# Ledger of designs, part 23: VHH binders against q9p7d3

Target 1, 295 residues: q9p7d3
Amino acid sequence: MSVITQAQEIPTVAANPDFNYEGDPIIIQLCDRDTVFELSRDQLLGLPESILMCLFPRGLLLDYEIQECQLTQRPLIFQTADFDPSLLQYILNYFQMAENRTANDEIALSPPPPSFPGKCGIILLKEDIEFFILPPISPTTNIAIEVSPNDLLKLKQRVAQRLLQQKKIFDCLHLENSTSEGSAEKNLVRMLCYSGFHEDDEWKRRIQEPHRACITSVTLTNLDFSADQGPVSDPEYFPVYHKLLLFWQKPARKCWWDSSTSITYNGIEFATWVRRVWTLELAVLGANTYETAAV
Short names: E, the ipSAE of ESMFold2; O, the ipSAE of OpenDDE; V2, 0.75 times the mean of E and O plus 0.25 times the DockQ between their complexes.

## First folded at step 4 (VHH)

Design R04 (framework vhh_7aqx_2; at its last look DockQ between E and O 0.45; V2 from the best seeds 0.00; counts 0 for: pae O 7.1 > 2)
Fold by OpenDDE, look of step 5:
Structure R04 (fold): chain B 295 residues (1-295), chain A 125 residues (1-125)
Amino acid sequence: as target 1 above (295 residues)
Amino acid sequence: QVQLQESGGGLVQAGGSLRLSCTTSGFTFDDYAFSWFRQAPGEEREFVGAISWSGGSTDYADSVKGRFTISRDNAKNTFYLQMNSLKTEDTAVYYCAASYWEYPDYSTPEEYDYWGQGTQVTVSS
């Protein structure tokens, strides 16, 4: 069940705007499972809120922690929640790349959209999958077939593998079955394509969570309204742009169920139910919260 | 073509009840969250309440909480606003709205994809 949540007024990672860090950037070490990441304070603060929520579900008073570490001369090390390091590495690398390009004016929006709050926009699309295997019903007894724990584990692994092979982002939306131009799926794809995605895009990262029937996928793209857009005279251009800006540090989510996946094991077909949660968020380089409010 | 059409508005005495309906077409009803907004003369449009795509969750403005109820009927592509214990301050044009995404803040009108034309509700003393 989808819960309507109220907007969190407090960021997951809270910073003190009055802190002036002149000089060399403060380097933070993030410990994520067995991997240590190094990033600056600004880099950490610049990450998508949805990712920060994953890393710090209890929140982080960043500047407070920094100050405490400095006072006590302790290493500036933060432990994250359980998050796949490969995903985090991908995200960090992407943002670093974007920052470098922005600094060199290579990926600057040209022309910049009206009232764009920063130098570069990055769109995060994330999928969280949780899947369930349904035992088949015996045709003779009309009772669910018992599956051993070991077999169930094998089944889950097989389903996970199948899902991992489904790399195209938009395949799960079954656009071919939609006859209405106004369908939610079509509108979503349209919006994303206007933003820089392509219909045939694949997940850049798609991983199974350890020992869980869960799959997490992430794709980042640069906000680019110029790539496949018809004439700037497209009446939908600005509305889409403004809509995306609403996702800045305010991730939007969509949840739905998919029952299209099945798996055969030892000659028996098992049905699966897949819960999909999509998260869409805009991250803006070189922008602050105040600029967002002005849009 | 996407359409949202409000109905059920009218004149009612304070303490009375009204039920508004929003009938939709042109999109997959089951995939959308729905909300009601209202706008009184000279005032800004304000959030009244929302219902999730699954119907499992609802949210209401403090001013209408306990008096108003939102529900949806997927078979009829219609969602409703039941208004009880109406007050004169409830007088406004009521709008229905649809959103594909679940946003952190359903009170933001800009986050909605489609809107109805509105129906007048007048509560007399």
Scores: ipSAE 0.014, ipTM 0.315, lowest interface PAE 7.1, mean pLDDT 83
Fold by ESMFold2-Fast, scan of step 4:
Structure R04 (fold): chain B 295 residues (1-295), chain A 125 residues (1-125)
Amino acid sequence: as target 1 above (295 residues)
Amino acid sequence: QVQLQESGGGLVQAGGSLRLSCTTSGFTFDDYAFSWFRQAPGEEREFVGAISWSGGSTDYADSVKGRFTISRDNAKNTFYLQMNSLKTEDTAVYYCAASYWEYPDYSTPEEYDYWGQGTQVTVSS
């Protein structure tokens, strides 16, 4: 199963899980790591769908699992797929800060459009990089140049450092290669800039996995409705805003190969093939999917 | 300038086959996901099928599943819709569409960045 099931999709069993466990914390164990996270049901279910899919790639039947724990008298400890603890902490902290701002009515000073489903929008942009180092092929023997395991580790470290030095979010889109100002790539950047990003913004968190050729980067921003709806309004804001709603709880992916990176080691040039996967999602605080009540 | 151009439409008898092509220019073909939509007279545009940027995943509307196949040829900057066992209900203007993003639900026209002008497919008795 690779889908996350919300509580209302879970089969009804004899125990009442909502009553018995709604107030108790859930402990999340990240794969086989020593780190654990203690979350409420609201915190867990309030995570972006893209993050929940990373934590529970085979799906999570939350109410069913809670009932099983009740019946077998096991603690509420759920093991996830492997995920970096510092990335999860950044996401949890960001959402907690946004909830605190909403509770203090700070966001009410910038009223959202009438069609907006909640009080605060949060844009999540995540990049997953996987890279491969290609040894040069001898033109005479058609055999790849030998690289020792120790040298391969050094090469991987050098490639990772080179990729981490590409700090700006939008540089990887190669906007200079787009055919016009109306290109999809430029429209994406414009849309994200209307939502709170700046063209020169850097990733907020970038994590290299120590034993894999992988880097995960995440950035979050609050959707700001006031910037483009003043007396000097941008007439394009309204269509861009509606396009952002297409990403509400519906993570969209962008995948491509980037072969523009190379490194030199001991006088030999090594090509690198980089697989980049972008995930974009809009999370909305104060939107209730279980009730129709407006407030 | 971005352009999507459909070809291969026309008249065909029920039970027959047609292959539609969508040739693209003005963007990096390999970076896009592609879909086909159709619109019958008096109806809204309906999703038909989609193919991911890698070609590794495809999706189809229930009404065409098992009869239609979407494919892409990155070397030719062209993608295709192979339509088999055509029915009179398949009569429509067929549109090709390109999306920079891959959405889990391909049925929303607003998800697409670029559109072709459409090609007529008419299925007779």
Scores: ipSAE 0.445, ipTM 0.768, lowest interface PAE 2.5, mean pLDDT 79
Fold by ESMFold2, look of step 5:
Structure R04 (fold): chain B 295 residues (1-295), chain A 125 residues (1-125)
Amino acid sequence: as target 1 above (295 residues)
Amino acid sequence: QVQLQESGGGLVQAGGSLRLSCTTSGFTFDDYAFSWFRQAPGEEREFVGAISWSGGSTDYADSVKGRFTISRDNAKNTFYLQMNSLKTEDTAVYYCAASYWEYPDYSTPEEYDYWGQGTQVTVSS
C-alpha cells in the first residue's frame, strides 16, 4: 500500500470519543516556536486535518497523552513541528469566533446543505511556495553566470519580497491565458466563488518562512452558497455543494510550477521558478463532538 | 482543448500481457494526478490504480494488485498501465482520468476533471 493511502485512513490526532473527563477542563499547551497556545481538547480536535498534519506530522495519540498526564500529574504540553505562530493564531482565532457565533444562534447568511444540520462550514485554502533562482547564461561566455553566496542571499530576499506583494489569491492561476471556458482552473475559481470566495480576494495571511526560501499563505472563509444561482432549468447549472463535499475534512493538494516572476540584480535579469502547493479543505464546526457525516 | 487519449488496447489470451498508454494535450501534464478506471458492460466504472502528480506514490485496486503496474513519464506527457497475468475478468473498456487535485482517496470518479474516450481490452480464454 502507498503511505498516502494508509495515512488518510487514520486521523492525525487520535482521540477516543468514548472517554469522558470529569472534573476541571483539560487544558493543552502547544509550543510552536516561541509561542505557547492554550486550547481545549475539543478546540484541538476541531482544527482542520491539513493543519493538524502540519503541527503533528508523526501523529498524536491525544487521549493516551491526557491519561498519562493525569497519572503522573505532569503538565499537558506538546511541541509542534515548525509552523508559523502567526498563522496558527489566525486559524485559532477564526475558529473561536465561528464557535461563538454558533453558540449564539446567529442566523447563517446561507442555509447549509441538508447533510449539515446545525453546523457551520469553513473553507481553508493554503498556499506553500518554494522558490528557486536560476543564473542566466552569459551572452559573452555562454556559461551560467557565477553568483557569490552573499549576492544569492540578496537575490533570495528580493524575490521573497516580490512574491509577498503578490497578494491576490487567484492571480497565480493566470486565467487570462486559458483557451477553454471549461478549464480546471476556471472551474476551481467558480467553485470557490460560489461557496464564499470573491474573485479579488487577497490572502488573509502571507508570510515568509524565516530560514527557507518559502512563503506560506492562508485564507479561511465561511461557507456561503448565496452566489450559487442554480435554477434547475439552466443547462449550465453546477451544484457547488456536491463538489465541495469532496473536501469535507479531507484535504486535497494541487502542485504546479510557475516561472512568471523574474528579478534584476546588478543589471542582470534572473529567472525564478516557483513551486506552488495549494491545500483545500472544508472544515465543519462541531463534527468531532456532534453530528458526523460521510461524503 | 483538453484531450486524453488511450491507446494499446486489443485482444489478448488469458495469462498474457498488454500495455496501455494515455497521452494528453491542452494542459500541463506535470501538474496533474492520473488514474486508470475500467468498465465492463452493465457495470459501474471500477478504480484500477492511480499515480500521484510527482510519481512517488501509487495505489491499486485489490483485484489487480501485483499484476498491474502504473507509471508516468513526464518528459513524454504519457501515463502507462502495464497489465500482466491477464484474466478474462479484466475484459473491459479502460479509461484514463486526470485530476487537478490530489485527493486522499484516489478511487472516487467524481474527483477527476478530465476523462479519455476509453480503449477496449478483451481477454480470451
Scores: ipSAE 0.309, ipTM 0.685, lowest interface PAE 3.5, mean pLDDT 79
ESMFold2 (binder alone), look of step 5: mean pLDDT 79; pTM 0.803

Design R05 (framework vhh_7aqx_2)
Fold by ESMFold2-Fast, scan of step 4:
Structure R05 (fold): chain B 295 residues (1-295), chain A 125 residues (1-125)
Amino acid sequence: as target 1 above (295 residues)
Amino acid sequence: QVQLQESGGGLVQAGGSLRLSCTTSGFTFEDYAFSWFRQAPGEEREFVGAISWSGGSTDYADSVKGRFTISRDNAKNTFYLQMNSLKTEDTAVYYCAASYWELYDYSTPEEYDYWGQGTQVTVSS
């Protein structure tokens, strides 16, 4: 499914005189939340594709919605799927800060190389945890023991807190269990560390939803060009940002299970099965759809 | 069987030091937060110090801050209270306590799941 299928300016003859297609804000109303977000067209289009897919799982016909609002003289208000407001705010703030710094040339010491298509690269790493608490099965009755709703909520909160004690991004990969330096996990960590992460980095934003037994963690970092610079004369040199553009041109996902965690409550041992989903994406600032459509 | 057992109490001179230990059994030690409480004759049980299940955070009563240190050893299923610069006012029966749940306020005795039987600490002038 396409999140945004058409990104062209609508005809001016159909424009609402009170609405400026390019200047008026777009309002996002999160499902089942009190919060609304007011953002520009460029800010909306500049969000990582993985985030846009979460907000608009059925796609978004942006130009059609804008035209409808202009004809009906209404503000641009988009209903989204459920998403955490503080997580969305963190992402929007990070991208706005990066855009402002780029526009002001405040980080002249680490500019993007001439071969990079945009002004700045942002790497998004997102982890979705869903965990399952398994009550033990009685060997005599062959039925799982019953847990009260209140005790189940407390158990879910406890498991979530135990999982949050793994503060470092790479703790969940159990790198110490791999004896080979050529392991897939170690290669992924090296690639991310050459790109802007550090091996002891911690998650920047973590959201718990204990009733649903889930945790969402996000960290963003600016693409670091300095770590992957080779000699200019080397014809076989392949910078990391080019690899990221090839490998993560679209959001990449990785999923695995962890059943190593157990918790004890009132003398009863509860097994926990954790499903982890990683999403990796490179977003390029300065590649505005409207600006590139003119070329 | 769940058990908490204190040790290390006794008689000590003012200005001296003692280390109390609480050894636990019957549950997964690393799943619990631990605290020390004390009770002087004729008084209610008062909070002394707490350590989170991760060991990453500690909390102390104002009367003991800077003098007492709580720590835990998951490999030994034991946690400790290091008491330095002891005062006669520190004389009390010291109790160890365990909580499975995250507590908003570690100073409330009623929130704890398990308790030791207590160990006497006497600080002489």
Scores: ipSAE 0.000, ipTM 0.172, lowest interface PAE 17.4, mean pLDDT 75

Design R06 (framework vhh_7aqx_2)
Fold by ESMFold2-Fast, scan of step 4:
Structure R06 (fold): chain B 295 residues (1-295), chain A 125 residues (1-125)
Amino acid sequence: as target 1 above (295 residues)
Amino acid sequence: QVQLQESGGGLVQAGGSLRLSCTTSGFTFDDYAFSWFRQAPGEEREFVGAISWSGGSTDYADSVKGRFTISRDNAKNTFYLQMNSLKTEDTAVYYCAASYWEERDYSTPEEYDYWGQGTQVTVSS
C-alpha cells in the first residue's frame, strides 16, 4: 500500500522589491575555494576600481543586477576570480584602516625615508588588450583581400587564442629581444620586480570578448621592500621607490601598439595590430605601517 | 649611455624668438613623452610644456601658453620648443626631460626618468 506524505513547503518568493539590498551583508565566495568573506555594500564598493576589476573581471554591477532580479530574502553571494584569501584579507583590512583616516592624518604625502618597511602596500598590474586584424594588400591589384564574415570570426577566434597563450606578465614586452639595458621595457620590469613582482609571475585572470576583440589580464602583489627584489643598498632602488609613492592610489599608464603577431589562414598571412594598455596602481601605501598580510 | 642634449639657447632681445632642440640617445625615443622645464636664479624648477608619445597631445604652463609650441621629430630622435614673443621673465636655464609613463599631470619633475644638462636662455630688455 502506497502512502503519500503530504508536506507543506515554505514558498520561495522571487526578489522582494521592499528588501533593502544596500543595508544587507554581501558574501564574497572565492573561485575554486570554500573561503567566504562577509562585508557590507559600502565596504565592497569602497574598494579601488582596480581591485574590483581583479575580483570581478566581468563587472560587479552586472553581477549585482542579475542577482537582484533572482534573489529573495537572503544575503547576496558573489563569485570572484581566483584569489589568495590571505591577500584579500590584507586588502580588506588595509582599506578599512584607510577609510578611518583623513587626508591630513597619519598617511604621509611627502616621500618617506628610503628604509620604508615592506608589506605596506598593494600593487595591481593590469593589461587591456584590444586587437585588430589587417587583411593583406595584393601587390598586383593594390586592393585589400576580402574576407567573408565567417572567416573573419574564425580569424578573430584564432588571434584571441594566440594572445591568451602568453601566461607570464612580462612575456608581451619581448625582453629577450631587447639589447639595451636602459630600454623602457627593461626599466619597467626592473621597477615592477623591485616592487614585489617576479619575472615568472603569471596573469591571474583573462577574459576573451570575441565580438569586441578585447582581452583583459590582471595580477596583484604585496609591496615588500625587504625582499631580495634588488639590492636594498642599490641607488636605483630609491628612485623607483619615489616613483611608486607618486603613483600612490594614482594609476601610472602606458599604451603602445604591438604588431609582432601574425596568423595564417587558408595560406594567407594576416597581420594583427594589438593595442596594449598597461596600468600600474599602488593601491595603499602607509608611510609608517610595518604590518604583514597576517596582521 | 642615455643622453639628452639641449641646444639653441643664447641671448635674445625681448619680443624675439628662439627654437630649443633636445637630441636624445640610448633609449627608444618613440616610447617616451617629453617635456621642457625651466629654472630662473633662486627659483624652483617649473614646468613649461609637454608632448605625448604619439604627439597627439600637448600641454603648456599658463605663463607660456599661446607663445611657446612643443613638437617632436621621431625620425631625428629630437624634440623642440619654439619660443615666440619672448619676455625678460622667460630668462632661465631650460631643461629637457623624458618620461616612460603616461602622466596625467606633467608638472611633477620627480616623475621624469631622464634629464638634460640645461641650456641658458637670456632675454634682454
Scores: ipSAE 0.000, ipTM 0.260, lowest interface PAE 12.2, mean pLDDT 66

Design R07 (framework vhh_7aqx_2; at its last look DockQ between E and O 0.01; V2 from the best seeds 0.00; counts 0 for: pae E 10.3 > 2, placed apart)
Fold by OpenDDE, look of step 5:
Structure R07 (fold): chain B 295 residues (1-295), chain A 125 residues (1-125)
Amino acid sequence: as target 1 above (295 residues)
Amino acid sequence: QVQLQESGGGLVQAGGSLRLSCTTSGFTFSDYAFSWFRQAPGEEREFVGAISWTGGYTDYADSVKGRFTISRDNAKNTFYLQMNSLKTEDTAVYYCAASYWELPDYSTPEEYDYWGQGTQVTVSS
């Protein structure tokens, strides 16, 4: 199991710090598949970097595009890459709710953690699954068992269904494992649980990608260090807090394989290998430049 | 509504033959594996035989191997149990069952999704 392998440091959606806009918020239309989303410039910029990467894999010079649209009197419409609209809707709704609560000081961090750059922290956890079905080798012929393309498709569909039914976030980490890999996984779970997750939490969204042996899952939670962790005097508080801050606008990714799923075909057990990529990111609402620099 | 209906049961003399049918509706027949179970009076329900969703694999209880054959007709949404060389000990209520999943062990009744109501088979001496 690989450790956290990637942290993206360059913003996918670039804004001009000198961009000044007076008046009503700039409204942007995002076209994602057959769905159009409307959001403000600030809302778009406030989305997790990992999500922005999915939406705009080629990057976006947002303010440049806005200016161009204004100059040419074109609508502010951006085409996104292929991303499940239900996932995006979930994310947008969550952020909207968080913003509303923050505006009302309902979810403001009180007391705020040391050097926290904003009023509200949101943790994004995303899983990307790609799975493979492996026919076994016949002991008699020493050749892989033949499966028709049609049957293989059905098998993949069934495996996908099974995976979709596995809704618990942490079940795949095999926490009972005492190996070094298990230790890393346990640490991850501990960190997340310390931050507001629960061991029995489920993915809020889990979908199969169309016509692909891929499943994407997302869950968002508010950063909450107070939940079941006691006072700030907890010796693990600062280490976990600081670690989590490292994920602010810098998504961390972890990739590993598991073969815990199998499927039977004509009395023969086929192995299923599942590649899992987890992305963890911290998004902060109400962050100011000064506090950001201090982190 | 999902339905499994057994037919073809009845009274037969030892050494005779019967063909049971299980007609299904309410689900995609071609996607399911099918099994036959039977329960004699005072006995537990026991596995008789199964056929995979592709029809390429069959499994039988030792007690019926060589005598019973399971087949399926996707066009008719029906699968069959051909029973030859019947014995008095084959007397039971026969149940058909459906499983979306191919089971590692088809003899596990708890894993089946749907069941028929059963049909009586009586083999006389």
Scores: ipSAE 0.541, ipTM 0.822, lowest interface PAE 0.9, mean pLDDT 86
Fold by ESMFold2, look of step 5:
Structure R07 (fold): chain B 295 residues (1-295), chain A 125 residues (1-125)
Amino acid sequence: as target 1 above (295 residues)
Amino acid sequence: QVQLQESGGGLVQAGGSLRLSCTTSGFTFSDYAFSWFRQAPGEEREFVGAISWTGGYTDYADSVKGRFTISRDNAKNTFYLQMNSLKTEDTAVYYCAASYWELPDYSTPEEYDYWGQGTQVTVSS
C-alpha cells in the first residue's frame, strides 16, 4: 500500500463528513469577548481560513463538539479567541449579503454552480500593525532617554491616531518611491486592482485594538473573473485567477517593517517603527464542508 | 533592482559536504521567505527546501530530509543550504528564490518573485 506523506495543514475548523444534519440548519452561538454571534454551521465553515485561525487558534472539531453538546443537552455555544467583534460583524455581514445575492439570482433545477463561480469569489485583505516608539540616545549618558509611563502612553496614542488616519490600503507600500516596474510590490497591486480593488481604496474597517499598540484593518471585495481578459495593451498583465488560486483557502502572509517617520514630543524626536503583516486569502462562496479522513 | 546570487557550488565526492550561500540585495531581507530549488540536465526544476520570513517554519523535499539544512542570517542578508552526505543524485544547478508571501506550500516554483542565476553542484562517485 502506498502512503503519501501529508505536509499540508488541516483546516482550522474541521467538519466530519460522516455526520449529516437533515432539516433546518444547525445554529451556533459564538462568544467573542462580550458579544454573542449567531450563525449556521455552514456559515461558520464558509469563513476564510485566516479568520478561522484568529477565532480558533487551537482548532475546532466542529461536528464532534456539536454531537457532544447535543448528547449532554448543553447549549451549542463556542468561545472564540480574542478577536475584535466589529471586525467579525463586518465579515459575517459581508458573507451573508453575498450568499443572499447568489441565492436570489439563481433560478435552476440543476445543482448549484461549482464552488468557484467567478464573481462569487471573495478576496480578503487584512493588515495587522504592531508599532513601537524608540527613545533617542541621550548625549549625556549615551543610553536611551527615560520616558515616563504617562508620556509613553500619550506618544502611543498620537502614533496610533496618525496610523488610523492613513486609510488608503496601498500607501504603505511606498510605490511612488520605487523605480522598478517589475517589483513584487507593484505586481501585487496590479494583481489586486485587476481583480476587484482600486488604487485609491480605503480600508473598510480599521481599528485600534484595546489596550495595545496594535491596529487591525480588513477589507473584503468580490473577485472579478472578467479581469482575466485584461487590457490588451498592458504587457505586464497576467491572468489573475492563476495566482489567486494559490490563496484559495490557503492564506498567504507578508510581513515587513516600516520606519519612515518620527514624532516630536517635548522637544525630543522619537523614531517610530511599524511592523505590518498582510494576509491575503481567496474565499469561494459555498465551500462550507471539510473532510478529515485518514490516508 | 533586486539581486540574488548563489555561491559555494563546485565538485565534491559522494558522502561529502557543501554549503551554498545566497546573498541578496535590493529588498528588505527580513520581509521575505526563502527557498532552494535544483535542476538536473533535462529535468524540471524541483523543490529542495524553504524557510519562512521569521525562520520559524522550514520544509524539505523528502529526498533531502535529514541531509540538508536551510537557514537564514538576517544580519548578513544571506540564506544558506548546508548539504551533507551528498549523493550523485544531488548533482544539479541549485537556485535560491525569494517569496514576497509566506505561502502554506513553498514547493511551487512558478510563484516565486525573484530567482538567482544558479550555481553548479557536481557529486562524483
Scores: ipSAE 0.006, ipTM 0.386, lowest interface PAE 10.3, mean pLDDT 76
Fold by ESMFold2-Fast, scan of step 4:
Structure R07 (fold): chain B 295 residues (1-295), chain A 125 residues (1-125)
Amino acid sequence: as target 1 above (295 residues)
Amino acid sequence: QVQLQESGGGLVQAGGSLRLSCTTSGFTFSDYAFSWFRQAPGEEREFVGAISWTGGYTDYADSVKGRFTISRDNAKNTFYLQMNSLKTEDTAVYYCAASYWELPDYSTPEEYDYWGQGTQVTVSS
């Protein structure tokens, strides 16, 4: 359970002896945002490592930070790096819902293999897009075609809208252009589909920075080991969870450039270069570690 | 509610001039590219002219090039077709059309987001 507060007051730095450092929530204040999140210690520790690295890029030694606050009688208020509040809320809500369903025995998640110590697995797929519009060289002047700053901003907004219209997760891998059935892209999609995704799945949350050429997309799914069985007559579909264990032992990244997008401006085609970064992580519920490491 | 409304049509003699107007509402005018199409009885809808969302690019059908001029007025949410040296073959219902995207080929009617209801232009000999 987490909530965003819109009517927050920043507490004074004065010591408060009534704080319960063992049970009171940790307050996370997002950089340059008016919103805060109140998290239990378990909720904070349960966040995917990739998200914790985004929030605390210089590292977070949670037990040390709490001990310092307790010794100095300061409130548990932690400043983070910049992160979108709606994306963080989606992630927190998803994890809370998964814990609630497990506790209530309403819908059991598939049990993990013995090498995963937790009761259930959640897969996070996050995409960060940064795009660049490349004016072509005029054949008559041999100089790049000039675009005013106002027109360039409007072109960026249009490219962002076109990218947002591509709702399906796997469309950006351009599988139809792959020459091999064993391509890395096809293998990745196969692994993800055996893990709980479907080929036609759409991003669950997407956000665009209004004044930047950046889009962040996130989707979460429950790990389903029953999907690993595959058809016995097709060796390509044999259980892939052993490969998933090796692939997602830690958050994995895939980065590539996508030049397939273009936009027309004053009758001329402008190429768009899109840098795509995928972050893939398997989070296991109920597998809390004794120590929080700086990463 | 998005609307495109043509005006300025009517009867004119060959060699004369008309100015058509298309007034728009329900969207941000300056974000859209605009075109004129025409349709004579028993014929398919034919491209006439287009103007980009910046106003820096115009395109015309060969049959009207040099005689017709397309222009836009962002302050009035209106765009125009100035028709000079009219011929009897220019007789048609004229339609205005809008696209959020600048089109690689403006002559494809299916690519447009919004259409007007049409205004009749009749050129007599």
Scores: ipSAE 0.516, ipTM 0.833, lowest interface PAE 1.8, mean pLDDT 79
ESMFold2 (binder alone), look of step 5: mean pLDDT 83; pTM 0.833

Design R08 (framework vhh_7aqx_2)
Fold by ESMFold2-Fast, scan of step 4:
Structure R08 (fold): chain B 295 residues (1-295), chain A 125 residues (1-125)
Amino acid sequence: as target 1 above (295 residues)
Amino acid sequence: QVQLQESGGGLVQAGGSLRLSCTTSGFTFDDYAFSWFRQAPGEEREFVGAISWRGGSTDYADSVKGRFTISRDNAKNTFYLQMNSLKTEDTAVYYCAASYWELPDYSTPEEYDYWGQGTQVTVSS
């Protein structure tokens, strides 16, 4: 009558201070989960800055930590912030696939830009959604309608389900409502599409936090270097990747408030305000440097 | 104020058909997901079928797949269970249930906000 609990397998190592740790794997353990990932130093350094910031919000001095573990005979296991294991696995798999494609494409038809010699690129787009439910003011009492904390949490879960059904990346820009072909929103979509995205692309991964009014969405695409040869009639988008980096380096926030969503509860319509924050990151495989833009 | 009322139950011969209706009042029908459960004498309540709050998705217990169809009529604030090819094993009290939220598992009775009083279905052979 033994209760078999899954033992958290902590790697036990009998370290020798004369070890050379250049080839040792790094183990990262997701906070409050039994999930561990084994990465090489190059794989860890090759993760996008946005992902590294999510895993290590307080920062990570990798060379210092490795040296300290070597000197103190500790295993190379690092605790991270809480993160979805499936999402991390998806990102790692995508990077591995893209790296393998780059190796196969060493004799590319289009030479890579000088800033990325002999490498391929990935564009990562991350969306953070925070949403807020606003009770209407009662016409009879002239005060906001009170909702219990438990019912409010359930309303937030329902709003989250509605937002998760908006699978297309560019739905939040409401392009169908714009009458101008030169609008900032349409120009943004055009730049992203020239860089490798398609107008009908969907988010690759969307996660809602169970007890919070927030959703994180991520999508990735291969950087299309051939797009740098765009039409002469539209020279403003050539070369597009440099313009994406410049666009996101500007102090203007890529943040939108959207009030187009509402929900009905007990015959009463509640307004929903959605705050969306876009982070764009360009990652170059086989390089240790990235450019990240976020607010 | 909230009410769910079943109708359409009765006695039917094996191989026959029967349509149950659940009429609702006191809430905004379009915002609810609906399910049917059944309970045979001496047994626990068993999931039969569900229809999502957006009306697009349906789910059924393996024992009724291909024989039973759940549907909703938002204009009439009513949802239905069409039962075809009835078997003696289908004899039970049938309950309608409503949830304001899309459920991760529609087969859990405790997740539902409102329940009907039940209607008897007896299948003879």
Scores: ipSAE 0.000, ipTM 0.126, lowest interface PAE 19.3, mean pLDDT 69

